# Miniprotein binders against q56y42: the designs that were tried, part 12

Target 1, 350 residues: q56y42
Amino acid sequence: CSNNTSNITTFKPLKLPLFWPWQKVKMGPLSVSPMGFGTWAWGNQLLWGYQTSMDDQLQQAFELALENGINLFDTADSYGTGRLNGQSERLLGKFIKESQGLKGKQNEVVVATKFAAYPWRLTSGQFVNACRASLDRLQIDQLGIGQLHWSTASYAPLQELVLWDGLVQMYEKGLVRAVGVSNYGPQQLVKIHDYLKTRGVPLCSAQVQFSLLSMGKEQLEIKSICDELGIRLISYSPLGLGMLTGKYSSSKLPTGPRSLLFRQILPGLEPLLLALSEIAKKRGKTMPQVAINWCICKGTVPIPGIKSVRHVEDNLGALGWKLTNDEQLQLEYAAKESPKSMIQNIFQTR

## First folded at step 23 (miniprotein)

Design t2
Fold by OpenDDE base, fold request of step 24:
Structure t2 (fold): chain B 350 residues (1-350), chain A 98 residues (1-98)
Amino acid sequence: as target 1 above (350 residues)
Amino acid sequence: SPEEVLQKLDELFKEIQEALKRGDLEAIRELLLRLWELVYQIYELAREKGNPEAIELIEEFFEIFLRLIEAFEYGDFEAFKRLLDELKELAQEIKRAL
């Protein structure tokens, strides 16, 4: 009597996609999910408390994002502290390579890395070599998006031209599918766009701090220029370091080192936190999901940090629905009542 | 003069510490940019002189400075203070190498 143990292939129920293919966002030649994930915490021992024992949890969180159709992952060559420099790219490359979800479709992942404008990157060739070093850490032949991490215009305008030529050369060499920038203001964004356009290189993305806590005159002007020039705005810090989550309030300040920053912003944030809470309750959503959905509704691609399976699940709940125009206006009105916004990056240009 | 640049470096570190005591985050942001600009000028001078020891120390300074910026943006002012103290010590080593 041969016991045929029928391998019951457990059909994982086909989870309905959180978004449809026509809801994918064009970013130059690329088609990306309406939301991406940022990997700044990966390798950050000093501020995030990264340890290599977390890699399995980060891999599970990455796989969950892929299983739900996320294909945009943001990183940088400067991410990771001390001996862990470049760890974010190394982990991302490892996880893409080992992904069971991708099943040979590793090229469907859009890696967007940022190359630091280090003072020792003096030639366009050295900046192209930085791109090659990122490709080596990522274990891929071509990047989705090569980004200049910040402008040097304020202190080293001659270096900036060299770095822009480096972006041209990495595109012409096929090392990147598209080029982007981060921390560019309105005036400098136009200059780089025109510089790249005259050389046949499309500027596909601009990454700035954009959220309900970072929607000032400058951010709105950057967004307007991006829309006019066909540049996709990538929104970093869409949750305002967790201030938009409802975890903290004027009566529930964080303890420890972050208390100073939070004490300066939270006491004027009650109208915005109330509006987020009311809309979240009405929609059967969380406050983070509403704040991320707002960034999507504004035509940006938000890149919340990937920290755990739970945080990925919570952030994925921002997809498959849309805030009404009235709900967007209510949030924007309440955000304008806030006397303080988030501090900008020190290299954020005009 | 190189001496004037090195004096301005000490002044900027004092001003950052005073702004930190006041909790003036916008003043800190502006002063950090000025500090970066000043150290960049020192780096150009060290390169023009062909001083490899000063160049190496300044490159280390910029790596630590990126961590200082991250601490500032994340709002970890304990990490920020530690990194700022480390940068002050390294700035004195740079001064000795020039």
Scores: ipSAE 0.886, ipTM 0.951, lowest interface PAE 0.6, mean pLDDT 93
Fold by ESMFold2, look of step 23:
Structure t2 (fold): chain B 350 residues (1-350), chain A 98 residues (1-98)
Amino acid sequence: as target 1 above (350 residues)
Amino acid sequence: SPEEVLQKLDELFKEIQEALKRGDLEAIRELLLRLWELVYQIYELAREKGNPEAIELIEEFFEIFLRLIEAFEYGDFEAFKRLLDELKELAQEIKRAL
């Protein structure tokens, strides 16, 4: 912080900004930065154009996040395409191990990974073995958060029961400090919370798509349940996969492979995009920074993706300040005028 | 019956392709879950019969299917079309192995 560097002879204490990354927030038994980063792009040749020649750039982005107080990184055992299956976890583990800033303090990084509910994971022991495989790829002894990536309740409810027991066993064996779920709807979230509570296992997080483009009745109900039960909501896709950046609008549509998605949603977003732009200009911020800050204001921990140093630099600008209540309401009103919203994950339950 | 499940697989691919042509993203989302459910049923049948060739093909199908779901979620419909074609071809191999 530059405020402590002075030509004067008297000490003036640093006043910490709101959503300051070194002022951690609670996530069950864990303390995490108010924003984390997602690693979906790491090893994804198909969608993100990953090449191993990019690893140094990714490592620099990781180091920048650490230097700025970020300690939460989200990955999954399914991240990475083709022969790079599991590559996201391998890269994260490598960057943690090689970090000079973490020397002797590697345990301050909270690694959250997700275990896919593959159809062949049919016993709790098999699910525990998936966790051990993740620990091996990461080259660490214990996860911060072990997450069930999606519920099987809608197509294989008996499988889900053994996966829940697998989460209990991961915790009891000391493989994870806490457990979480991803893509759980409100009814299923209450059920797993009760299941884990009876067994003394901390359900610290629920990860769902949550943003100004994903705040419908069901997502708000999930948030309400999280608030009541002491579960931290982790917001994925806080920028609406690029919709909330201001790069495109109803009058400036993209032409590439993602044009169908943008054509479906961008028309009708003008009130929201204008509100984001007005607030961003007033605050001296970017539209992505306003959108991410809104997620934090709602009490969630957003996890925008890491692909480049420049994206991390921009996303860090979402920290250190807070939207006023009036600004939050302005954004929410504008978002509700949108005729379309983001489509939820196919596995999200009731 | 197993034969009815396999016939529904072909119909479901056609429905997904038609929904994509008209740009109906919510229909695609619903159809993808139905496709996952159907292939899960086929996987159970293959395991019940002890058919290792079919099991291996179906597991490969699920791995590619996750890439298809990622492409849908990200909105990359060029990748989505390519992966859907790969899954359609693999589905024919699965039918032959059963």
Scores: ipSAE 0.875, ipTM 0.944, lowest interface PAE 0.8, mean pLDDT 90

